# Ledger of designs, part 5: VH-VL binders against Autophagy-related protein 27 (ATG27)

Target 1, 150 residues: Autophagy-related protein 27 (ATG27), of Vanderwaltozyma polyspora (a7tfh9r21to170)
Amino acid sequence: LKCANNRVLRKYHIDKHSAKKSVARDTPPSKTTEKWYVNPCEEHPADDIYDGCDKSDDICGIVMVDLPVFNKDPFVIKRIEATDMASFTATEESNALVLRYTGISWGQNMVAANIRYFCDKNSNEDEITSSIWANNDISIIIKGPSGCKK

## First folded at step 1 (VH-VL)

Design n7 (framework fv_navenibart)
Fold by ESMFold2-Fast, scan of step 1:
Structure n7 (fold): chain C 150 residues (1-150), chain A 123 residues (1-123), chain B 107 residues (1-107)
Amino acid sequence: as target 1 above (150 residues)
Amino acid sequence: QVQLVQSGAEVKKPGSSVKVSCKASGYTFTSYDMNWVRQAPGQGLEWIGQMNPNSGNTNYNAKFQGRVTITVDKSTTTAYMELSSLRSEDTAVYFCARGRSDILTGYYPLDYWGQGTTVTVSS
Amino acid sequence: DIQMTQSPSSLSASVGDRVTITCKASQSISSYVAWYQQKPGKAPKFLIYAASSLQSGVPDRFSGSGSGTDFTLTISSLQPEDFATYFCQQYYSYPRTFGQGTKLEIK
């Protein structure tokens, strides 16, 4: 309903898809893993989602670190969720559909998130190609059918 | 408006050291890493290292490890790169550039650059 | 270290042309690629991050694409001010590494 009731989003196939991605990076002396789940319309949740996320989340991001420390399992250093309670706007920008969320809580801080959707008519699913969380700003890039107009 | 202003050109003898400065303004100095990148005449860009002004942590390219030191002065919002045991191959333009690669805040490209400092190593 | 290889090393083009520059990483780097423009005697200018995100203030004739190991910078309609050297950079892991550069020259 959320996307169908939005003047910009209703023009796109965004209500039929969700996206998720797990990326591991070497950050010596540690190793980090970033897990992202994006489902802004909440009408097509993934069958399996990451531990720590909810199927009703618009955005869920988890950053884990694995330190080479004796007797220590990997642990979560950052976790964020955006739901229906977060303020968001949808705009069209050159070749991209852009969703901006504001007022996402992270401890005592408020974080903003921008999701850019690029059309890929040759794909049946959305793919998160980039995720950056810097300071109080999150930037996610998705390529797939959600970026394509109906 | 972000500005990075570097010190003037240097001419040094082989075996000496050079210390280049980069004064930052227009942003919260401790919120971004300061990177150093060099470019030999007519050649490409080579990353030297970075400093997190908030934590004091440094990451150096192994090629320069042991002869490069990056420091900051928070009171003057100035970063420094000192390179020792200079060789003729160190003749280059040295740039400071703002970026971030902290696992707590994420990774970020080099978005603002200083104008460059020419260092010539010649006997 | 992750090696970044650009092709071509130089390219001659005319105003109005569509130009494409490619960059290949020696291992998968997801989308952690930035593109920079450098004019003679000047510092590099940041154009694109996360492989395809255009920096604010950069003309929309510039675009980036790719993921994994293969990346592309495209200028849809070349303007006189676009003649410069272009560099790709990975910021996936340390040390940060750059391509060798592609010099775009007037034909």
Scores: ipSAE 0.008, ipTM 0.525, lowest interface PAE 8.8, mean pLDDT 83

Design n8 (framework fv_navenibart)
Fold by ESMFold2-Fast, scan of step 1:
Structure n8 (fold): chain C 150 residues (1-150), chain A 122 residues (1-122), chain B 107 residues (1-107)
Amino acid sequence: as target 1 above (150 residues)
Amino acid sequence: QVQLVQSGAEVKKPGSSVKVSCKASGGTFSSYTMNWVRQAPGQGLEWIGQIIPIFGTANYNAKFQGRVTITVDKSTTTAYMELSSLRSEDTAVYFCARDLSGYSYGEWFDPWGQGTTVTVSS
Amino acid sequence: DIQMTQSPSSLSASVGDRVTITCKASQDISNYVAWYQQKPGKAPKFLIYDASNLETGVPDRFSGSGSGTDFTLTISSLQPEDFATYFCQQYDDLPWTFGQGTKLEIK
């Protein structure tokens, strides 16, 4: 419904794919893990998703910290979910499909997320190639079939 | 309640450049996309390009790509369209117009600026 | 590019007449069509979006219909202030393109 009824998204294979990525970063003395799930059309949710995300999420981001020296279990320090209720728009750049979500709740803050999809006709799945969460702005880059026109 | 006010008429020689401004007032500046459309005397409307400030992106009609540049100045809430290598065929009224693409769904144009007449002659 | 073709290029009518202007897209654009009214020396005025939705403040004598490739703008009972040039616009795909315009003239 969502993507089929959207002028921009209906032209892309985005309704057939989701993307998932877990990134470990060394931040001595801690370790940080970022987990991202992106499924803007909600037509192809992943079979297994991260704890703290929902299959109905358009975007789910979880940042966890592991403090090995203190023998403490990893814990979540940041978490966001964007759904159909977030402000949503899609547009086209010369070589990318761009989605923007605004009004995503993060504690007392409202964050925005930009997702740029680049076409890769040689891949059968979307790959999150970059994810940056800086202040109240989230930037995600995805390469795969979702960035390709039908 | 956004109002668009454009700069005044220009007379240019072939081969020169022209830069037309469009100042937005009222509403939230970042809540819209700015488009440029021209109309030659007695002719129809032709889309030149757009700028979507929140994405940091500009899109151009291929016919003008390479000689048109669209920019914004956030401090003055003003959009600019600069067209280079002017020809007599570029004589037209140039309009700026708002749409909501890039913010919410809406690529129809409202409001429009009053238009800027650009005449290219020797 | 998607080409928008209007017909007729000009139309003569009298006050009180029902007039219909047509617009044809070179490919399927679903319902992503807007209509504008332009009077001499003025910027275009937005009338209709998504083929059939009337902008707030536009008189209800204006209506739009169509989907796919064929679209129409109808004025059910023409008023003196309606004599103008009308343009359709597709916003299905960049670049945005307009019809060539239909000039509505007094008979």
Scores: ipSAE 0.006, ipTM 0.626, lowest interface PAE 9.1, mean pLDDT 85

Design n9 (framework fv_navenibart)
Fold by ESMFold2-Fast, scan of step 1:
Structure n9 (fold): chain C 150 residues (1-150), chain A 124 residues (1-124), chain B 107 residues (1-107)
Amino acid sequence: as target 1 above (150 residues)
Amino acid sequence: QVQLVQSGAEVKKPGSSVKVSCKASGYTFTDYYMNWVRQAPGQGLEWIGQINPSGGSTNYNAKFQGRVTITVDKSTTTAYMELSSLRSEDTAVYFCARVRDSSSWYEGYYMDVWGQGTTVTVSS
Amino acid sequence: DIQMTQSPSSLSASVGDRVTITCKASQSISSWVAWYQQKPGKAPKFLIYDASSLESGVPDRFSGSGSGTDFTLTISSLQPEDFATYFCQQYNSYSYTFGQGTKLEIK
């Protein structure tokens, strides 16, 4: 009952949802695939998660380069995982539920992740609408039922 | 004037149960959550649990492992905390405390009005 | 559960002194901290909520600050009636937890 015991999160439907997104960019001769998985409550993991992520991850991000023209195996150029070991806070902004993770290790760098949930009562699933990485901060925007108050 | 008045001191044997009352006055009873907190002699404060008097929903500290039950009687504006299977470690002053029930996202569950305390002594 | 650690456990001071009591959370709790004052034989008295918001009727010599994991209660000019035990409490998550208390004693 991770989220049920959190003063802010218990007001939201966030414990019943997870979100994942895979995007591919074709930049010949390479292909870049970016995969994101978000499950902060660990109570509703996705049926099929990405290779390299754990179902218990709060946040998992993998960026992989594929060089098929050169007959080389795909390789990971960026990977991030946030677990309960990272420092975690939940706050409310004007119209969004915000989760902030700090103390996430990425190679020699320390990064932070901000997940902003916007309510969409017309959707049955959370959708990752945006993910950006700047200045050792990761910003993920999710729209769906998890952003809606009970 | 808002006040919470608790029942008198109790002396109990190990293995028995105790039920402490907290009578509220000076405000609308169902507009505020009621919390129970204890303090062993010379020790700090320990949260026991919370009840919403409007609906009767409760949240308990897992440490009490099914030993605690918090209830309310709206007709007498009284909250009750019953603790069973008493041990010597349960010897403490038990306080009731009011918390604000708010629809505002920035208002917290802090305890603004406290009862005077009920001393419970568990001895053989 | 979130653990709240107070320091010091006791502090000796004189009337007119500035005193600071600290409270550390085992994980980030934003600003969801309340402070209470308890005099011997009495119930705790509510002082501060949301880390820095002063309850109506509490003297302005009391102030709170902090966010995340580190919080402080400051009394800017200690008065005789301020000698008491002070407790912090987090309300970010159930179960609510308190610090162990700081006893403020006459020097």
Scores: ipSAE 0.000, ipTM 0.492, lowest interface PAE 18.4, mean pLDDT 82

Design o1 (framework fv_olinvacimab)
Fold by ESMFold2-Fast, scan of step 1:
Structure o1 (fold): chain C 150 residues (1-150), chain A 123 residues (1-123), chain B 107 residues (1-107)
Amino acid sequence: as target 1 above (150 residues)
Amino acid sequence: QMQLVQSGAEVKKPGASVKLSCKASGYTFTSYYMHWVRQAPGQRLEWMGEINPSGGSTNYNEKFKSRVTITVDKSASTAYMELSSLRSEDTAVYYCARDLYYDSSGYQPFDYWGQGTLVTVSS
Amino acid sequence: NFMLTQPPSVSVSPGKTARITCRGDNIGSKSVHWYQQRPGQAPVLVMYYDSDRPSGIPERFSGSNSGNTATLTISGVEAGDEADYYCQVWDSSSDYVFGTGTKVTVL
């Protein structure tokens, strides 16, 4: 009921959806894989989530590196979770629903996350179209029913 | 190559305190939360608490909160668990274990475990 | 306080399938992890986040989690699988909770 009790989010279908995406990036001499899981309302967790995430997470990001030159198994180079206790602000900006998280713990750092939802009435699923984790800022763009008003 | 090596068995009298150690090697000590879990003979695993070695922040199981203290020595890559006011019911094998993923504030399973330390509380 | 209940024992013949259940209210909304413990040894993580397998754990180990029941399935059971198995979750009110444990005997 976190989203149902939020004056902005209760107007959106966001409580019925979660999103996840695995993004491969070519970072010579290595390869990097970023895995993202987003479920801010926690009322519709994914049935299968990434290793290292919890179904109750609002945000989970895992960055892995593959060093093909050394025949090593891929390993996690960084991981972050905004748990079900995380707070956010929800605003409506430029035809998008925006959730802003601050103070997400990551080792000794505090990370901020911005999730921007765009409405897509032709889709039954939320799709992560962009994900960037640079320094202490995470920017995620999602397109799907969660960005649409009820 | 990653290892958690725990201190040796302890025999204590009721009312005493015990301080166990867990020395980490083969990974960046400050990047993983460290947990303490105990198991009384023939009983289930029971979580006691955790520490973030980077900042020293702790979280304890409510059942043990008044008697347990978890600390770290970053220079020695060693975690400690002190349990005070010992009772016969505290007779158990005590394990240290680390989080699965590094540099994360999320709650995780424990991948590497120490060999365990038997603590016997008897008169 | 969140509680995880497992059957005390499961008996299985070599080559057959063992199913170890872990029951908890709405456990399907949580991430379940499984540990194997042989006598006198520390626990070993054998399954995490419901269905992911650590490196070195055989493919015959699989997991599922839905509704009120999570299950660790061991197909083609071998003598070396004889051990105690514990499920585990994290819960916001109870922190880390371990199951009551199941002794798997291979006969």
Scores: ipSAE 0.000, ipTM 0.497, lowest interface PAE 18.8, mean pLDDT 85

Design o10 (framework fv_olinvacimab)
Fold by ESMFold2-Fast, scan of step 1:
Structure o10 (fold): chain C 150 residues (1-150), chain A 123 residues (1-123), chain B 107 residues (1-107)
Amino acid sequence: as target 1 above (150 residues)
Amino acid sequence: QMQLVQSGAEVKKPGASVKLSCKASGYTFTSYYMHWVRQAPGQRLEWMGEINPSGGSTNYNEKFKSRVTITVDKSASTAYMELSSLRSEDTAVYYCARDQTVTTFRYYGMDVWGQGTLVTVSS
Amino acid sequence: NFMLTQPPSVSVSPGKTARITCRGDNIGRKSVHWYQQRPGQAPVLVMYYDSDRPSGIPERFSGSNSGNTATLTISGVEAGDEADYYCQVWDTSSDYVFGTGTKVTVL
């Protein structure tokens, strides 16, 4: 009932959906794989989430690198989970539902995450269309039913 | 001063359960994975499982996953490991150990260890 | 399951060099960590990521890892180095795997 108890989020279909995406990128001399799982309401987790994520996570990000030139197996270089937030806000901006997390623990630092949901009534699933993790900021863009008002 | 302090020795009968504690101090408890590792007398170290104290997510060794549960109490900076359906071969020293990996960047090694808890399973 | 094999024991004279091997299939593709355990004590991390030393570990400790063998090398061995030594890797399928352990005796 996390989202049902939030005045802004209860107006959206966000409580019925989660999103996940695995992206492989060429980052010569390496290859990078980024896996993202987003489930802010924690009520409808995906059945098959990534190893290293939990169904109770609001946000889970795993970055793996394959360094062929060093002849090492792919390994995790960055991982983040957000479930106990110091601050969580939901606002409406420019036809987008925006979730802002602050106080996510990341080593010695606190990370902020902004998730922007855009409505797509023609889709049955949320799709992560963009994910950027730079320094202490995470920016995720999602298109799908979660951005649509009830 | 980083340290892990474990609960005292336990003597159990076969079929019982045991719950061990590991209290952390001197560092940010939620920033580092916590492992549980056991060692039977005269034998090798054996990994049992890990927990991310921030989210509570766990990963268990396949050998133990039907019998082991790892939990945390963040307010007390304490990790727990419960092992059920005890057998005589579960007699071992049980260690908690901090991953040298912060939750956000993984090294997969263990840099701070508790003193160990002896669990004896005897009929 | 991924397996790491170490010799059961290594004997070395004071001031000489001890070499503790850790064998695993293509272990050179993995990152190896090493622990020292003195009798009645908890393990102590003495080497991580093949060849990096934690703060407080003397330069006499070095590591290498290639092919099917990782090695912890202790030069100028001292009586206080007598202990059990364990290698450890993380594997995608097996998670955390410890070696069989090597008892190092000095004399």
Scores: ipSAE 0.012, ipTM 0.581, lowest interface PAE 8.3, mean pLDDT 85

Design o11 (framework fv_olinvacimab)
Fold by ESMFold2-Fast, scan of step 1:
Structure o11 (fold): chain C 150 residues (1-150), chain A 124 residues (1-124), chain B 107 residues (1-107)
Amino acid sequence: as target 1 above (150 residues)
Amino acid sequence: QMQLVQSGAEVKKPGASVKLSCKASGYTFTSYGMHWVRQAPGQRLEWMGEISAYTGNTNYNEKFKSRVTITVDKSASTAYMELSSLRSEDTAVYYCARGLDYGDYVRSDAFDIWGQGTLVTVSS
Amino acid sequence: NFMLTQPPSVSVSPGKTARITCRGDNIGSKSVHWYQQRPGQAPVLVMYYDSDRPSGIPERFSGSNSGNTATLTISGVEAGDEADYYCQVWDSSSYHVFGTGTKVTVL
């Protein structure tokens, strides 16, 4: 409902899609897994979202590390959540739909997130192509149908 | 098991240089960063610099950058820290410590294994 | 330069709770690690990534980090907990920064 009420988002297919991605990195001596779930507008998300994320989340990011030399089970070192109550703005910039979330809680930390959607008419799914952390800002790039105008 | 063993105590005159060693054992040396931290008598811990045992890349505390050099010998699993132009204020216990940089997502090393420390005394 | 400030000392009775604070601008946006140092000994990592305990550290040790203050909490303090405690963070400009240190005395 919040996306249907937004003048910019109403023009896009963003209400039909969510995106998720799990990236395993070999970070010797550890192994790091980065999981992203992005769903700003879909009302009925799939049941198979990542453990640790909520179906009501607009953005959920989890970074887990497996570090055997600490004699410790794999553990979460970063977890970011933006819920459907989070403050956001939607703008159009250089062929991209941009959502900016501010005031995201990361534990007791405050971060902002920019999601840039690029249109890909040849895809039936949104793909997270990039996720970058810099200066308490999270930059996510998604390519897929959500970046395409109706 | 996993440990860092440092070289013995040094006594130096002002203006001299000192080179300390830190030998790692019980883990893969090149998989972790190595840090040097000092503590003057009765004072706080002070970070001096770091090196990637894998790449050899270094970062130094601005306070020491002109005088400190950190190196590694991969074949010997040993890190070195050389401090030049010694002053009486450099009298301190110097520690090496193992750190892990989780890359872009966690730019934060926890120092989980520490050497026993090396006392460097600078006096006339 | 980024700076972390700790109280110089904390006194606590055996069995009570000690709270050691670490203050820094927007420290809640950073990962905080804590070290215990007994006289004549090297520091020992007792808490990392705000609230995770390394293997072998008793559950009496807990951590939190929010806003401008991180806290190491030691419940049911024992005589063996008497030591200096240091917080530590990574900062993009200053790299690795230690706090000013807190001497915990168990009386």
Scores: ipSAE 0.000, ipTM 0.501, lowest interface PAE 12.1, mean pLDDT 83

Design o2 (framework fv_olinvacimab)
Fold by ESMFold2-Fast, scan of step 1:
Structure o2 (fold): chain C 150 residues (1-150), chain A 123 residues (1-123), chain B 107 residues (1-107)
Amino acid sequence: as target 1 above (150 residues)
Amino acid sequence: QMQLVQSGAEVKKPGASVKLSCKASGYTFTGYYMHWVRQAPGQRLEWMGEINPNSGGTNYNEKFKSRVTITVDKSASTAYMELSSLRSEDTAVYYCARGSWELRDYYYGMDVWGQGTLVTVSS
Amino acid sequence: NFMLTQPPSVSVSPGKTARITCRGDNIGSKSVHWYQQRPGQAPVLVMYDDSDRPSGIPERFSGSNSGNTATLTISGVEAGDEADYYCQVWDSSTDHVFGTGTKVTVL
């Protein structure tokens, strides 16, 4: 998205930041890694993305399984990508900036993703605090400067 | 353990064809792409092509597309690479290597390699 | 027509740090993999997805990738690290591409 051209997004510092998070879980005999990358504005060029994501992605989520005991390559069991080709809306709630993407392909299903940004003026970077799946909706919560008005 | 075992050295004349084999063991053969990579003496590694052993789908380097054919025998867990119209500059060590089929566009590289097969093309 | 350029050689003393660069247009947007090849042997994957190590590769191997340059860093270099090193990426226009290779000599 060109966030400067969006009536809601142009009021926020969202065009200066991206967010990414990798969470590893030891699920013996396997390891599970969940990677999230969020960069909705083209004004913030991507140059450090996860393998399996595209630099044009607004949202990218990858869930991988590694079986170290079998000396096996990590493999992807779930991959989600959203670009501005998906329908999107930006709205202001009481204390959050909310981006909603609809029409995202996930295997043979269509899903939606909500990104809820909360302002944190004491932080210099966005932090993904949670990601949850519920009823074909993906909910991502980010806390940082992107949720703050200019 | 995971292993790729390749066929023995070949000596061919210009204009001939050569067909190399690569037998996989220790992992699910149809779960991973199989790549073919060559290296001329003292030169760099050069990617030739890949096959999805489950579907038989192939992708080839444009440089070799008219002369290379990659196939598989699922029951034998074996991949084959045939290179036709051989020239002296095709003298090289040919490797097979395992990749990830689920990450074809973003794979984590080639982690299991065969020992290599020397092909010499001379008159 | 996409290409990856590496320095032909790097010399390093035991215990010091070797840095091997791989240059390509906008390589920072691609996932870079690194291979070690000893004379007469098949390549061995030592780094994938820019900075992840395969099982069995020591922590002294690290990687980075930004802009037009990817780097494989080997700290505390040992004699056994002497080898040729190749970077490799997948590019939508050329498929899989290997770098020109770097010979690392441990003095």
Scores: ipSAE 0.000, ipTM 0.476, lowest interface PAE 19.8, mean pLDDT 82

Design o3 (framework fv_olinvacimab)
Fold by ESMFold2-Fast, scan of step 1:
Structure o3 (fold): chain C 150 residues (1-150), chain A 121 residues (1-121), chain B 107 residues (1-107)
Amino acid sequence: as target 1 above (150 residues)
Amino acid sequence: QMQLVQSGAEVKKPGASVKLSCKASGYTFTSYAMHWVRQAPGQRLEWMGEINAGTGNTNYNEKFKSRVTITVDKSASTAYMELSSLRSEDTAVYYCAREGRGYSYGTFDYWGQGTLVTVSS
Amino acid sequence: NFMLTQPPSVSVSPGKTARITCRGDNIGSKSVHWYQQRPGQAPVLVMYYDSDRPSGIPERFSGSNSGNTATLTISGVEAGDEADYYCQSADSSGTYVFGTGTKVTVL
């Protein structure tokens, strides 16, 4: 209903899907893992989400450091959360649906998140294809049914 | 206040060994790793190795592994770095640096003032 | 055999933006940290995990890391920003690696 009440979002299938992805970076002697969960419409939250995220979150990002050589448990070093009450703008740009969030806390910084959805009618689920940090701005690219117009 | 205080400047002949100290205060010494980093005059920072102050476990840069030994004295909250078989190329400022925890894990958050080691004949 | 290459120098006028690059093979798959070093002083951490600022570092410092290049950006440059800057990451052997260093001159 949240998305159905938005003039831009109600034109898209975004209310039927969520996306999650875990990506690892090799930072020896550590390993850095980024876990992303994106669900701007709460109709279909993932059954199994990452520890530290809430099923109602619009965006949840967790950065963990694992130190296998030092026999230590993984540490969560950053967490961002845009809850279901977070403010956002939705716009249409060059074949993409774009959601922009501002005022998100990530570690010791305040950041903005920009989510670009590209339509893929041949997929049954949304896939996070890219996540990039630049200048206190988080850019996430998702390809799937959520980017497709009704 | 938190600080790392290093021993004074050393002048050594080629072939000698040098042992530098780094005394920590203002935090729980055994809860953090201590690293050693050197910088030759006008040149880049170069990582030498680290020690877990609680366990005594060490990890060395392969370049220095045969010549460097890092140790700790827990009761004195002091880390040591000994470099043997000194050459003129070992003339540098040697820093100790604490490894951060939590959000800054894997970074060097506090540094000593540095110790100049001069190797000459 | 992992090497981080920085330009030896960057000149910038007060109030303008300085961009310091750190080039390494597939560095975007690794985390990058940045240190500022003034003459005769120990380095100071100014950026960690690509784009996070330590407490006390002004908002005009920002960072990014993608592909083969990580960048430290200093906007609204002030005279006090004149220093050497070093990027830092780690290789697969458990060795911490520093960049070649960049001298930022505010003229």
Scores: ipSAE 0.008, ipTM 0.545, lowest interface PAE 9.0, mean pLDDT 83

Design o4 (framework fv_olinvacimab)
Fold by ESMFold2-Fast, scan of step 1:
Structure o4 (fold): chain C 150 residues (1-150), chain A 124 residues (1-124), chain B 107 residues (1-107)
Amino acid sequence: as target 1 above (150 residues)
Amino acid sequence: QMQLVQSGAEVKKPGASVKLSCKASGYTFTSYYMHWVRQAPGQRLEWMGEINPSGGSTNYNEKFKSRVTITVDKSASTAYMELSSLRSEDTAVYYCARDYGSGSYYKPLGFDYWGQGTLVTVSS
Amino acid sequence: NFMLTQPPSVSVSPGKTARITCRGDNIGSKNVHWYQQRPGQAPVLVMYYDSDRPSGIPERFSGSNSGNTATLTISGVEAGDEADYYCQVWDSSSDWVFGTGTKVTVL
């Protein structure tokens, strides 16, 4: 998205930052790694993205499985991408900036993603503090300068 | 450098309260859960509770739930643990420790950095 | 409450292999972390996610977890490995649970 053209987003430092997080999860006998990359504004060029994501992605989520029993290379079982092709809305709640993407393709399903930004004026980086993928709804919580006005 | 620095030793009387601090530096404070763990002399490690600094949500060990309160000051990157109605059995070294949080069913990465510990002595 | 039981002590000679067990109901379905604690010091994470080593932990340390028993294995034991060792899991009903602890003595 061109965040400078959005009346809500232009008020926030969101155009200067991206966020990424990798989470390991035990699903015996396998092990899974869930990776998230978030960069909504095209004013912030993509940098250091995960393999399997595209530089044009606003949101990229990848779930990889490692099966030690089979001695195989880790493989991707889920991958979701949202770009400026998806419908989105930006709204302000009492203490959070909320971006909602709808119409994201995931196989034959359509999913929605909510990104909630909380302001942290003492941090120089956006950090993903929570990422939940339940059914057809993805909820991501980010804390950092992107949630701050000015 | 990544560090967790805890407040100094405390000596309290039975029935008093104690509030310990744990100051984080060198990492994004809100990206990791903060835990409090205690260890009585010669005893095992015992988990007391946790806080997600991002949202302020807490979860406590049932054993301590009525007496323990964990809070954070995000601007100071500091976590606090207050334990009330102190008993002689609360004499212990209290540690803060961070863990890498998880948005999934498990918290797989454990407590990778610990504070130096604070000795709390409860005696009359 | 979920319980993790460890032997109180393990004795091992220098250069030999020490095995520290952690027993819990269906522990093989959980992620096990291991901590080393020397007298007067804070615990140090030496193994996480059953078998992954943190940076700075020697390859002599390895882990396994299956069924009702998780094991921390220290091969080529050195005098500096003498310490208390604790296992730990996260349980959905009990939250974080530490084991009873094992004192490893290097003779």
Scores: ipSAE 0.000, ipTM 0.479, lowest interface PAE 17.4, mean pLDDT 82

